# Designs tried in a protein design chat: VH-VL binders against Arf-GAP with Rho-GAP domain, ANK repeat and PH domain-containing protein 1 (ARAP1). Part 15

Target 1, 186 residues: Arf-GAP with Rho-GAP domain, ANK repeat and PH domain-containing protein 1 (ARAP1), of Homo sapiens (Human) (q96p48r954to1139)
Amino acid sequence: ASMGDTLSEQQLGDSDIPVIVYRCVDYITQCGLTSEGIYRKCGQTSKTQRLLESLRQDARSVHLKEGEQHVDDVSSALKRFLRDLPDGLFTRAQRLTWLEASEIEDEEEKVSRYRELLVRLPPVNRATVKALISHLYCVQCFSDTNQMNVHNLAIVFGPTLFQTDGQDYKAGRVVEDLINHYVVVF
Short names: E, the ipSAE of ESMFold2; O, the ipSAE of OpenDDE; V2, 0.75 times the mean of E and O plus 0.25 times the DockQ between their complexes.

## First folded at step 20 (VH-VL; framework fv_felzartamab)

Design e1 (from d5 with heavy chain S100L; at its last look DockQ between E and O 0.78; V2 from the best seeds 0.00; counts 0 for: pae E 6.7 > 2)
Fold by ESMFold2, look of step 20:
Structure e1 (fold): chain C 186 residues (1-186), chain A 121 residues (1-121), chain B 107 residues (1-107)
Amino acid sequence: as target 1 above (186 residues)
Amino acid sequence: QVQLVESGGGLVQPGGSLRLSCAASGFTFSYYAMNWVRQAPGKGLEWVSGIWGSGGFKYYADSVKGRFTISRDNSKNTLYLQMNSLRAEDTAVYYCARDLYTDSGWYFDYWGQGTLVTVSS
Amino acid sequence: DIELTQPPSVSVAPGQTARISCSGDNIGSKWVYWYQQKPGQAPVLVIYDDSDRPSGIPERFSGSNSGNTATLTISGTQAEDEADYYCQVWDSSDDYVFGGGTKLTVL
């Protein structure tokens, strides 16, 4: 249930993206794209928890400074925030529809379906999906160095974004498809 | 039902080579990192090597770097370990294990029954 | 790499509480996983993320982790709990580290 924790209930920036998401994505984009195993590695438990607590209390007051935060602590805080969303990034109402779309065999038809589903998301959710997938596209561009290709990112973010226990390959497929087709979907 | 079945173990002389296989079923193989963990007779568990879903990231314990090569064939749902320049210290039961991702880390949720490798004259 | 130390053996009477320690420098900053291995069998996960039980693991199994020590606790210990128990951490440097193992005997 949604009680004070939905994306729309977060502090938002000027672009309708939660400040917590923007801060984490921006920091990792500036400092973490060449980090080996980024998003696969986990941060230290206590540091991740303290950072996430600070961001939940007042994300606008938290500044992620180069050299003061380990990229794995920031990536873990972002993943935990997304996993803990009460309604999820793709919403409970649309979750099954997104997962079913991943089964479409014709790639052009599947891409068209993803575009339609994106339009149906709440504006904050849609903007956040775009920001995250754009970021993951950039991460895989550095896969020669960080060793995180599209498939490996999908393994991490499928369960995280669709809030599964890692047993549903369709969640990974949606993420993989969105990254692979970023330019035409968004 | 998740199943992992190792094969390819046997007796080999020091300096020899052996290739282990692990046949996987009951889950979407390509979405899981896979690992080899070994156990010398009467001893504890030792991690050997791991590989991510598409094979884009491979990693090894220091004791086997340069001698062992991990690989996978996602079309056959099979994990492999090529072991070269074998030593007596490599004598062990070799388990394949499935990695499970959580937001807290990685751990091995399913293990095969293992295959015995004996390195002896 | 962190080094994990376990006692080689622990003995308990049936129905009593067994405690198996796993010591490591600042292990409380890591998530700890516990595996049970019965003779001639592969390991089975019994605790993940310090204290959580997988489906099918009895409630008598519990875990804790703080400071330099993680502990697997088995309350109301039964004969079928006789096994070797291993702790494991995942290191952010891509290392999987196991403790040396503890043989639990139920007399």
Scores: ipSAE 0.063, ipTM 0.653, lowest interface PAE 6.7, mean pLDDT 87
Fold by OpenDDE, look of step 20:
Structure e1 (fold): chain C 186 residues (1-186), chain A 121 residues (1-121), chain B 107 residues (1-107)
Amino acid sequence: as target 1 above (186 residues)
Amino acid sequence: QVQLVESGGGLVQPGGSLRLSCAASGFTFSYYAMNWVRQAPGKGLEWVSGIWGSGGFKYYADSVKGRFTISRDNSKNTLYLQMNSLRAEDTAVYYCARDLYTDSGWYFDYWGQGTLVTVSS
Amino acid sequence: DIELTQPPSVSVAPGQTARISCSGDNIGSKWVYWYQQKPGQAPVLVIYDDSDRPSGIPERFSGSNSGNTATLTISGTQAEDEADYYCQVWDSSDDYVFGGGTKLTVL
């Protein structure tokens, strides 16, 4: 796989989740849930890049173990992978509709809209979004220790997942909504 | 248009206290980390303190830990810096700056015009 | 903590290329940001992520970063480019590090 490969062109696991995403999420779940500033802190660029290259080359052959990689390098690799998706995790075509959904005031209507939008995603994208949001939901459960509540995670992942420069707050709001309503949306 | 306007600067004696404010507009304030950066007269830039959008996470430079307190009121789009036990070396123009996050890191994409704090007997 | 070192001053003739260095141990492994500050004004971001340029910043501004040195390059330097320039890195969530600044004089 190359940097320009689409999400569906990645090595996929049994649940249509890219192995690269699974490896990173799994490692962070095991080693990073209680890490202060998880996903807020950035890894070293060189280490992150090397890890990402390895994962892109052959994610199935990469075995992340505790102590082998710094959790911030792994988290940075995951974020960079998601950011660099050619069509984005939510697809370019559906990007604006997701952002618009975040502006719905009625919570029930908003949840329904997110459900509809998820169905419109390609299967691999939908599975990946679910896996990622599930993971972030787990991360925020430890916010007392890792200092990463739902809002903080949204600030980080909004720009990443929607490939913005950080100026569009609606991106963060979508992520925040998905985490807060994870149980009912997915 | 993003705007940041600092206020509250002035002359204060050593050991005194001062509270700075930064009024933000032109963006959704609560979704951005905000920071204070200061510049002593004729000197370079020095990071002072930062606070995340939710207001729950605060961080300080070692030089101000225990003396300064950063806070924010998202309902008023305002950033604050409570400065206690002020010292002569705290004399500086204090800038509020928006801390923009990308996957590549943290940096300040917008700055206010600053407010001057002078600590002198 | 990483320390960033800049030359105190750089001089360039109009139309010539100015280069401002920012040195630090393994700075190439970090993303570097550059700010321009004119007298009596607030800093302005001119380069982010080593080499990216914000909207509104002239194309003559460019950046690079490798090894132990990041460089801000101003091609075709104009009189209006006379200012102080600061490099910055984010070392950790609790540490924003600035260089000492470089005064660029356009002769």
Scores: ipSAE 0.313, ipTM 0.769, lowest interface PAE 2.5, mean pLDDT 92
ESMFold2 (binder alone), look of step 20: mean pLDDT 91; pTM 0.912

Design e2 (from d5 with heavy chain S100L S104L Y110S; at its last look DockQ between E and O 0.70; V2 from the best seeds 0.00; counts 0 for: pae E 6.9 > 2)
Fold by OpenDDE, look of step 20:
Structure e2 (fold): chain C 186 residues (1-186), chain A 121 residues (1-121), chain B 107 residues (1-107)
Amino acid sequence: as target 1 above (186 residues)
Amino acid sequence: QVQLVESGGGLVQPGGSLRLSCAASGFTFSYYAMNWVRQAPGKGLEWVSGIWGSGGFKYYADSVKGRFTISRDNSKNTLYLQMNSLRAEDTAVYYCARDLYTDLGWYFDSWGQGTLVTVSS
Amino acid sequence: DIELTQPPSVSVAPGQTARISCSGDNIGSKWVYWYQQKPGQAPVLVIYDDSDRPSGIPERFSGSNSGNTATLTISGTQAEDEADYYCQVWDSSDDYVFGGGTKLTVL
């Protein structure tokens, strides 16, 4: 895989999740859940870039171990990977519909809409979204320690996942909704 | 339209205190980090303090640590800066600015018109 | 801590191209942001993420960033472009760093 490759062109694991995503999420789950400011803090640019290149070249051969990689480098690599997706995680075609869904006032209707939108995603995208949101749900469970509650995670991942410049708060709201309603949406 | 309006500036003696406010409108305030940036007369821009939307993360420039406190009331769409132990070098126009996030950094897309703080005997 | 260095002043004739540099160690690895400030006014964002323009900013404004230098370029400079310009980066230590500013004079 190289820069500019689609999500489905990545090395995939057994659950249709790109191995690059799995490696990063797994490592952060093991080593970063209690790290203050996880995903908010940025890693060193050079280290993050090298790691990301390695993962893109052959994610299956990359073995992240505690003490070998800084969690912020890994988290930054993951965010960069997701942001660099040519079609975005939620696909360009469905981007606006996701953002519009966040404006639904009725919670049950909103949850139903998110379910519908998830089904419309390509299988790899859907699996990846589920894995990522699941992971973020776990991260926020430790918010008393890592200071990354659902809202803070949404601020970070909204622009990342929807490839925005941060002007549209709806992106963050989608992420916030997915985390808050993870159990019923997925 | 995004609007930011600072208030609370004025003349204060060294060692005194002052509280600045920034009223925000035209956007969902709680989803944005907010910052204070100041500019001494005839000088450049200097970042002072920042706070995330949830209010959980607060950051300060070394020059104001221990003296200034940033806070916000999302229910009132208002940003605050409590300034204690003011010094002559704190004299500046204080701007509130909306902070946007991108993958590699943060930047200020919207600025208020500023409020002047003068610290003088 | 990264330090950003700008020339104190740049002069250009109307219609000519103005270039304002912002130098810093490995600044090319960061996003650079540019602000315009006219006398008695608040700063206005004119370039973000090295080269992107906010809505309402004229196309004559452009930005680039590589190596140790970011550059704000104003093609076909107009009288209204006379202002102070500041570059800015974000530091992973939760710090915001501004350049010293450049006064652009349109002759």
Scores: ipSAE 0.370, ipTM 0.794, lowest interface PAE 2.0, mean pLDDT 93
Fold by ESMFold2, look of step 20:
Structure e2 (fold): chain C 186 residues (1-186), chain A 121 residues (1-121), chain B 107 residues (1-107)
Amino acid sequence: as target 1 above (186 residues)
Amino acid sequence: QVQLVESGGGLVQPGGSLRLSCAASGFTFSYYAMNWVRQAPGKGLEWVSGIWGSGGFKYYADSVKGRFTISRDNSKNTLYLQMNSLRAEDTAVYYCARDLYTDLGWYFDSWGQGTLVTVSS
Amino acid sequence: DIELTQPPSVSVAPGQTARISCSGDNIGSKWVYWYQQKPGQAPVLVIYDDSDRPSGIPERFSGSNSGNTATLTISGTQAEDEADYYCQVWDSSDDYVFGGGTKLTVL
């Protein structure tokens, strides 16, 4: 029974990224970049839940191999992990500030504000945001095949990362902005 | 407040064509997948077609594939359904529905009032 | 592909509890959504993610899902609850699957 559900309470890799996140991202990078609808499709609930439970108990011991795990189960486990974080990836304290930044009309000012907000995140959160957005940038590079362009990824990950039911369009805008400006922001 | 308003329904002969529209307001349209769901008189709900926010991914029920085309114009906040080669079995009220994401699935959180399509000689 | 079976009708006296089932092979591995449709009206979402209520849906509506059966429960049923009720799942092979609907009558 895990009592440590926050990002700082997770097993961390060498770059201060939770091993749960690294395992899922690495597997999707190996096996899922050309999978049609990756991240939009959902895995089976029971398989996703069992995988997530294993990762939460000891992520370092879980090794995902092609042919042993369905890519949609892995993508769903990652999304559920992020959505269920008690304080969220962007933290409750900073959530509104991130969403308000998406409304800045001047693009250079908006990018500068995102950079400021990133340095204010706890180190594990900041590293995780960078790793995740970097991965999503790679996913959209294959959008001709997988059909997951920046906009479609933002629709999926906005609610996931800001823990909304899609009622706040600003969440999607933050994700879209971060992917589109990945090299400048990070 | 989310509002979805369908239009373009009417009486059409078998083999004819009709284009439905759904005007959206009260939310950022381009951030949501949208769907058409139909209901024949006195019968249950049947999903027809869906389209992702940017319009890149489109999907169709087998009963309409090849005859219906879903599309959207995000600059006009409008969803469309082009219906060709209409059959009597296509007679239904057609609803526009907003697709709301969860990490475990997708569902329809907001529906329009529907527009009636009648296919009859 | 999963098929969802609902009873065609359920009758309940005012103030009593109505239970509407939605049966499907291993439906407990999927999230279930419930819609209410009053005569001549568009459907309205009343339960999402098996058991959660949207804003504005009274607490008398609840849901559960395990094994091969999901259930919509309406406690203290009122005349205004008289409607057709549909269950729905997301299924990657068919995308969206609806049950056949249940007519709830409140006498």
Scores: ipSAE 0.051, ipTM 0.640, lowest interface PAE 6.9, mean pLDDT 87
ESMFold2 (binder alone), look of step 20: mean pLDDT 91; pTM 0.925

Design e3 (from d5 with heavy chain S104I Y110S; at its last look DockQ between E and O 0.87; V2 from the best seeds 0.00; counts 0 for: pae E 6.8 > 2)
Fold by ESMFold2, look of step 20:
Order: C-alpha cells, then sequence, then structure tokens
Structure e3 (fold): chain C 186 residues (1-186), chain A 121 residues (1-121), chain B 107 residues (1-107)
C-alpha cells in the first residue's frame, strides 16, 4: 500500500535506472544466464514477495548473493515490480501506440517507429526499457543452455511489460522486435 | 473467439499407436504454449504433455514419458500428440488446452471439446 | 510435488452460498486456478491467480487462498452452476497439478 506510484519515484542510480531493476538484472546476469528456463520458471511466492518488499523499502541496501536468493525468486521479483507499476513501463498514454506499431509490415518502417516512440518516453522509462531489453538480448545469447530464445522471452515479457491479463500477441511482438533489433533501435 | 478442435481419437488395441491433432483458430498460435490434458472415464483431470510456442520446451508427465511425443506445426496452427505403446490406462478423453501467463503462474485459459481414446482388446 | 485434496461433493440449495475447498501443504504460497466442467463439456476457467475472474464469468464466483487451503465461493448459487470443479496449481518443477474434483449439486 505504501509503494511508489511511478517509475521516477523509485530509488535511481547514476544512469536513471531504478536501483531495484539494476539489482535484479545484475544478479541474473551474474548468476542466471545459464539457468534452464530463466524468467519462465516462477519463484516461490512468499520468498518473491519478501524480496520485493525489501527492495521497495531500500533497494540500495539489498545485496543479492548466490545461495541466499534463488535466481527464480529474483526473476519473479523483477517481473512483479514491472507488472505493478501504476502507469506501466511503456506508460498508459503510449500503450496502444506501441501495440499498434507492432502491426507495421515493413520492418524498416517498424524499427523507425519504435525509435520515435522511445524518444517520446519519459527519460527514466526510456533508460529502463533499454537496460531491460539489453539484458534480455544477453539472456537469449545463452539460449542453447538456458532454453530462452527471443520468442520464449517475448511470451513471458509481453504481458509483464504491457500489463495484460492474458497473452497478447502484439505485446509479445513488441518485445520480440525490440530484442531482435536491439543494435539498430538503441 | 478462441477455438481448439481435437481429432484422431478412436478404438485401438493395447500396444497400438494413435496420433491426435488439435486445430487452433482465433489467436496467434505460435505465441502460446499448448498442452494435452486427459480425463479417464469417471475420473479427474490429468496433465499429459506441453510444448512452448517455438517448440523449444517439451514436457511430459512421467506416466507417458518415452511413449508419447508432442509436436506442433505453427504454419498449420496444429498441435499433435503421437501416442505409442498404448495401454488400457491411457483410455481417456484427451483435451487440447492453451496456456496463459500472468505474473507468476501458468494456467489453461481455453480448452477444446476433447477426443476419446479407448484402448481395449 | 504438492498434492491437492478436494471434497468429492458439495450440495447447496438454490440461492445459497457454495464453498469448495482445495487443500494442500502450504498452498497459500502458490497461485490457484479453478475450472468448471459441466457434464459432457470441456472445462472452463472460472478463477485465476487465486481470486481473479475472467471476462464472462459471473461475479458470484470468487476465490481465496491462504495457509493450507484455497476456496472457491459461489454466492447466490444457480441451477446452471451444477458442475464438477477442479483446482490447479503450477509447481516450480514445471508440473501442472490438479485436485481430484468436487461435484457441486444444486437442489
Amino acid sequence: as target 1 above (186 residues)
Amino acid sequence: QVQLVESGGGLVQPGGSLRLSCAASGFTFSYYAMNWVRQAPGKGLEWVSGIWGSGGFKYYADSVKGRFTISRDNSKNTLYLQMNSLRAEDTAVYYCARDSYTDIGWYFDSWGQGTLVTVSS
Amino acid sequence: DIELTQPPSVSVAPGQTARISCSGDNIGSKWVYWYQQKPGQAPVLVIYDDSDRPSGIPERFSGSNSGNTATLTISGTQAEDEADYYCQVWDSSDDYVFGGGTKLTVL
């Protein structure tokens, strides 16, 4: 109930990325890239909730250590944080526009539209999208080991980032497109 | 409107084989994990097998591992279950079910009408 | 693997409240899903994520989950609610686990 309402109300690091996002991404990058089913597997609900509450209270004081935090609990905490953002990562105002952009047939036009939409996001949101998509690009680089290719990551992160109640193919397509075109878009 | 239509059920002898199909429509098939769930006559639901959208993960219940093979053809919007070495215990209505995901868990948001497989001598 | 136990049957008069339990060791640490299956029909999702209702499911359906018990509650039960009801969890070992089912009879 005492949670922050917007992304910019979180503790931020030097790069305009919420510390909670950075902590989770850094831990998964360090300990989770070879974990089979990373992000698809769900952590234990009670452990995930306690971790998320600790991160919301004071993210700077939380140090994630292998053996004390399971990678699936950390990945679930990150997903829950993103799902619970009141305005969403892509913002309520831009949600439909992002989803409509995914339907553009010409890939060069679609990439250009994504770049335009990124510029229109608030700075903290834009930095967070870039950091998250960069991380997911790294995760799929290990897909031979972790089994999480771009498509599988999009299935998980589409509803997470666009806060849908079920699978939405447009939301999944946005995530897939951003990962596949990371170098050109970002 | 999501539609899932199973076919391929029938009567087969123990040790025989059967191939089930599930035709999907009304959604982007390749973006959803798909499952088979069965229900023996007068009994409850039992998960059998699942496959992710790209086919990267395939999972089987212990009771069917090594005998059943799940597959999908995303160009035809069709899910398959190849059932080999069938036993009387495999007699059931087989349902095609679509996975859905919200936050922390997976569940079945859409089901077909089922196809009956009877294994009897 | 968690084992889910449901009562085999529950009877309720029309207009009264039906409660269907799903018991499992520390089930409150998992998200619970409920399916309705009418005779000769496929299952239909009626509750997801413990307490959320899909579009098209009447508001008389509700759910809760804490400790070792999840509960599906049907307020103002109608004759059309007569069906088998199954609880389900997703286990972290990539298992879909179903309860044994509860036959709801509306007299």
Scores: ipSAE 0.053, ipTM 0.622, lowest interface PAE 6.8, mean pLDDT 86
Fold by OpenDDE, look of step 20:
Structure e3 (fold): chain C 186 residues (1-186), chain A 121 residues (1-121), chain B 107 residues (1-107)
Amino acid sequence: as target 1 above (186 residues)
Amino acid sequence: QVQLVESGGGLVQPGGSLRLSCAASGFTFSYYAMNWVRQAPGKGLEWVSGIWGSGGFKYYADSVKGRFTISRDNSKNTLYLQMNSLRAEDTAVYYCARDSYTDIGWYFDSWGQGTLVTVSS
Amino acid sequence: DIELTQPPSVSVAPGQTARISCSGDNIGSKWVYWYQQKPGQAPVLVIYDDSDRPSGIPERFSGSNSGNTATLTISGTQAEDEADYYCQVWDSSDDYVFGGGTKLTVL
């Protein structure tokens, strides 16, 4: 398990999505959509780290089953994985352009800009972003139950995906925009 | 620069009520969870209450449940704490604290200077 | 609920290493945060996520966490480091737990 591995160096599924991401998202979709505070709550450090190490070592051999793993450990592993990407999910080169896009006032122009930026991402990154945002869109559909609306998810995933120290609100705004405009952006 | 300024503290009798405010500046207020932490004179820190940016999540320490209400107005960048049925043991400096997140944990990265609440007959 | 125990006081000579412990059941499985509070001032974050330093915090401050004990270490302690120090963890029940605090005296 290496924290220095790029996204493209991961075990990839048929859709160019890292298996580690797929395993976590799949499990949370099955077991965590109605969990109160999903992604807001953090797992135990030791459990999260062990799971993440296992996934990084061989994600294909990891079988997450309901009842065997706490959903918060899985969600924390996913977030940590994304946070630790050397180049970030949106790539270091494109990071600022994504953040700047969030400042566009015209919604149609903003959506168009996000589409352009997605095309500029490496294929694996683009596929992963799509899969993740799709998943988060599903999560917020259950916000009445899990209390994780789009804004709350943005607070969590903004710093994670853009590798900020929580000081830049634009990161959250990008995530919020992508979730809100998922249908038209992707 | 992040600034948090508490106000509303003062002297109140047992059973009385008081409303604290925290004015925030220097950051996008709505994207941060906010908290109240208090410190009795000569004592340690005690978390009191927290509220997420959207206002959907509100948390309370057992010691204040049912008596205190946390709220926020994001349009005014202000955090509130309505304190009812105040007790002598509620006497403390009340700090406004910004909640920070790194993906693995929650902590307080910024604090106000606090406002003193004294509950005494 | 986890309980965090700190020694009430620690004394150190200038230039020496100060160690402040924070004990709790399986605290090593949680992320620990440390705050410095000087008299009449608000707390200041000095360590987050067990061992990371915020910007502006001197390198002489370090943290570790394993087993049942987290430790704040101040190497080359200076007079200005005299303060109260608090450890803190976050509970998945949406509760924040502080240690009782440790008064560090620089002799």
Scores: ipSAE 0.280, ipTM 0.761, lowest interface PAE 2.8, mean pLDDT 92
ESMFold2 (binder alone), look of step 20: mean pLDDT 92; pTM 0.936

Design e4 (from d5 with heavy chain S100L, light chain S29D D49E; at its last look DockQ between E and O 0.62; V2 from the best seeds 0.00; counts 0 for: pae E 6.6 > 2)
Fold by OpenDDE, look of step 22:
Structure e4 (fold): chain C 186 residues (1-186), chain A 121 residues (1-121), chain B 107 residues (1-107)
Amino acid sequence: as target 1 above (186 residues)
Amino acid sequence: QVQLVESGGGLVQPGGSLRLSCAASGFTFSYYAMNWVRQAPGKGLEWVSGIWGSGGFKYYADSVKGRFTISRDNSKNTLYLQMNSLRAEDTAVYYCARDLYTDSGWYFDYWGQGTLVTVSS
Amino acid sequence: DIELTQPPSVSVAPGQTARISCSGDNIGDKWVYWYQQKPGQAPVLVIYEDSDRPSGIPERFSGSNSGNTATLTISGTQAEDEADYYCQVWDSSDDYVFGGGTKLTVL
């Protein structure tokens, strides 16, 4: 990546959400909610890479339409984008505090802690997290069809969003908590 | 520390059945996909089956589809492999392995010591 | 289905650099993982995501992946590095593919 490597440097739409994230989430919402294994399955590497490059170059000029792009290519592009963020979606500075929050046993206290941590995020990051978690909440509503319940989504997005190698389960737990408590956290 | 301990291996006749177990400890079992990988005597590694943490997704190598069933009990931190209609070519050391996900793939960061399954008349 | 090809054996003198190749069509587009297996022992992950080392793996172990070939490199090879080495990839069809393995002999 050459230009717009940070989240705040991306083309931003309404509500401070990067257009690249909006495009992908919107497309998957329209075309992928009932797709079995959505976000679990990977797209074709070459197609995913080309799409991601196009989105990074000029997300506003990219129009994703049903039948033109495979949903798994779009989902892979989104995950790769999020994983490749130099500072991470939750920021490098706050990464450990998020992971520690997942260890809070009292659910009310944990929810309160997540609210506090969200306020500490830059506005673009906070808006993006909200949009993504909202989307994942919708995805899991169709888990009977797509087989992607909250836990499975957490397994996928934990390492992606926290840029880990998957060894630390706390990353997944944060994502799981945010999805499960979406209504009260956001 | 992460520990995986396989059990249930032994001698069985062709056409017979065997159930393997893998006891996991040292990590939050339910958050990890688990897999079985086998190794025939003097041969290489062959993936057999995998299961996600919630138990919803199960995968099998073509060589064992329809004969083997993977399952898990997260309350017991245990992975299982039910092997039916066993064949001589199923003879191998069976390893349980913890599976980690990254955006571009899956890999095994911890392995058990394995349990030997011998299928012979 | 992708097939991974490894040389059956590689020999190296102590202190020299060992290179083990893993070839497959467009393997450079996939993450490659490497495992070490000593006689009578379980495999141990030594390289993940082409070139990253797990904690506890010596720095003399390194990996690369481009085109149709991934390579495990062991610089300053030691006697304890004698083992079988396997490359592995995952494909989008939920299949795990291992190479045939390479026996590394330290002379």
Scores: ipSAE 0.498, ipTM 0.840, lowest interface PAE 1.4, mean pLDDT 93
Fold by ESMFold2, look of step 20:
Structure e4 (fold): chain C 186 residues (1-186), chain A 121 residues (1-121), chain B 107 residues (1-107)
Amino acid sequence: as target 1 above (186 residues)
Amino acid sequence: QVQLVESGGGLVQPGGSLRLSCAASGFTFSYYAMNWVRQAPGKGLEWVSGIWGSGGFKYYADSVKGRFTISRDNSKNTLYLQMNSLRAEDTAVYYCARDLYTDSGWYFDYWGQGTLVTVSS
Amino acid sequence: DIELTQPPSVSVAPGQTARISCSGDNIGDKWVYWYQQKPGQAPVLVIYEDSDRPSGIPERFSGSNSGNTATLTISGTQAEDEADYYCQVWDSSDDYVFGGGTKLTVL
């Protein structure tokens, strides 16, 4: 069993998405879309840590079953995994470029720039970004129930994905833009 | 550069109403959850209410639920607290606080200087 | 809701170590934040996520959290550290919970 330090060192599924990411996203999709405050709420620290360590040890062997894991513990494990990536999901080399793209005023140009930047990511990173944003698009579709619209998800995932020391409105805007333009970007 | 300025405090009779405002500057207001925290004279801090960036997701402490309404106007960079059916125990300095998200939770990284609400007859 | 209990006061001689406790059922399962408040001023964050310091907070401030108790520790306490100290947890999206506060006196 492998527990990589970087995204590409993780156990990968058929589509080059880390199994740890797929397991968490799949579980939240199946069991968490109607949970009020999903991703906003944090799981219990000890349960989240134990789950994350199990997934890091051997993600293929961990099967999340409805009713056996609290959705907030799973969502917290996913967020912590993404925060702890040594190079980050968007890579240190490209982080500034992604954040600068969020400042483009022309929406068509901005979307085109995001598409170009996605092509420049390593394949595993690109597949993971697509999987995460697709999932968040699905989450916001249930926002009348779960209260997590695009803007609220961006508040949570901006800092998580760009690993900022504090809130960074550019990071939030990237996430918000990617969700809002999911169909044309991906 | 971050600045939070509360206003609207004052003296009010029991059963009365008051509306607090918090003017925000130096950051992109709509990207942050915002909160009201109060402190009765000589007492500790008590969280009152919170609201997420879009203004739809709102929370209240049990002590104020049904009497207070939090809201925000992102076009004006302003947070509000409508306080109805005020009681003597609502007497406090009311702070506006910016909520900072991390992967491990939420906490208040910047606070205003507060506005005093006194409820007495 | 978790209830957080702090001693009302702690006294320490200058240069000595002050320890301020924050007790709650299974508080070790939550991240703990500490705020310093000097008279007439707004609170200032001094410890976040149990043990981390924001920029500008002296290294003498440290924190720990396990079991039912979180602790703020000030090593080499100085006169300017005299203040009220509050612990806080984020319990849920509905609740931010503060301890009752501890007045630190430096004699």
Scores: ipSAE 0.194, ipTM 0.682, lowest interface PAE 5.7, mean pLDDT 87
ESMFold2 (binder alone), look of step 20: mean pLDDT 91; pTM 0.922
OpenDDE, look of step 20: ipSAE 0.399; ipTM 0.805
ESMFold2, look of step 22: ipSAE 0.104; ipTM 0.662
ESMFold2 (binder alone), look of step 22: mean pLDDT 90; pTM 0.905

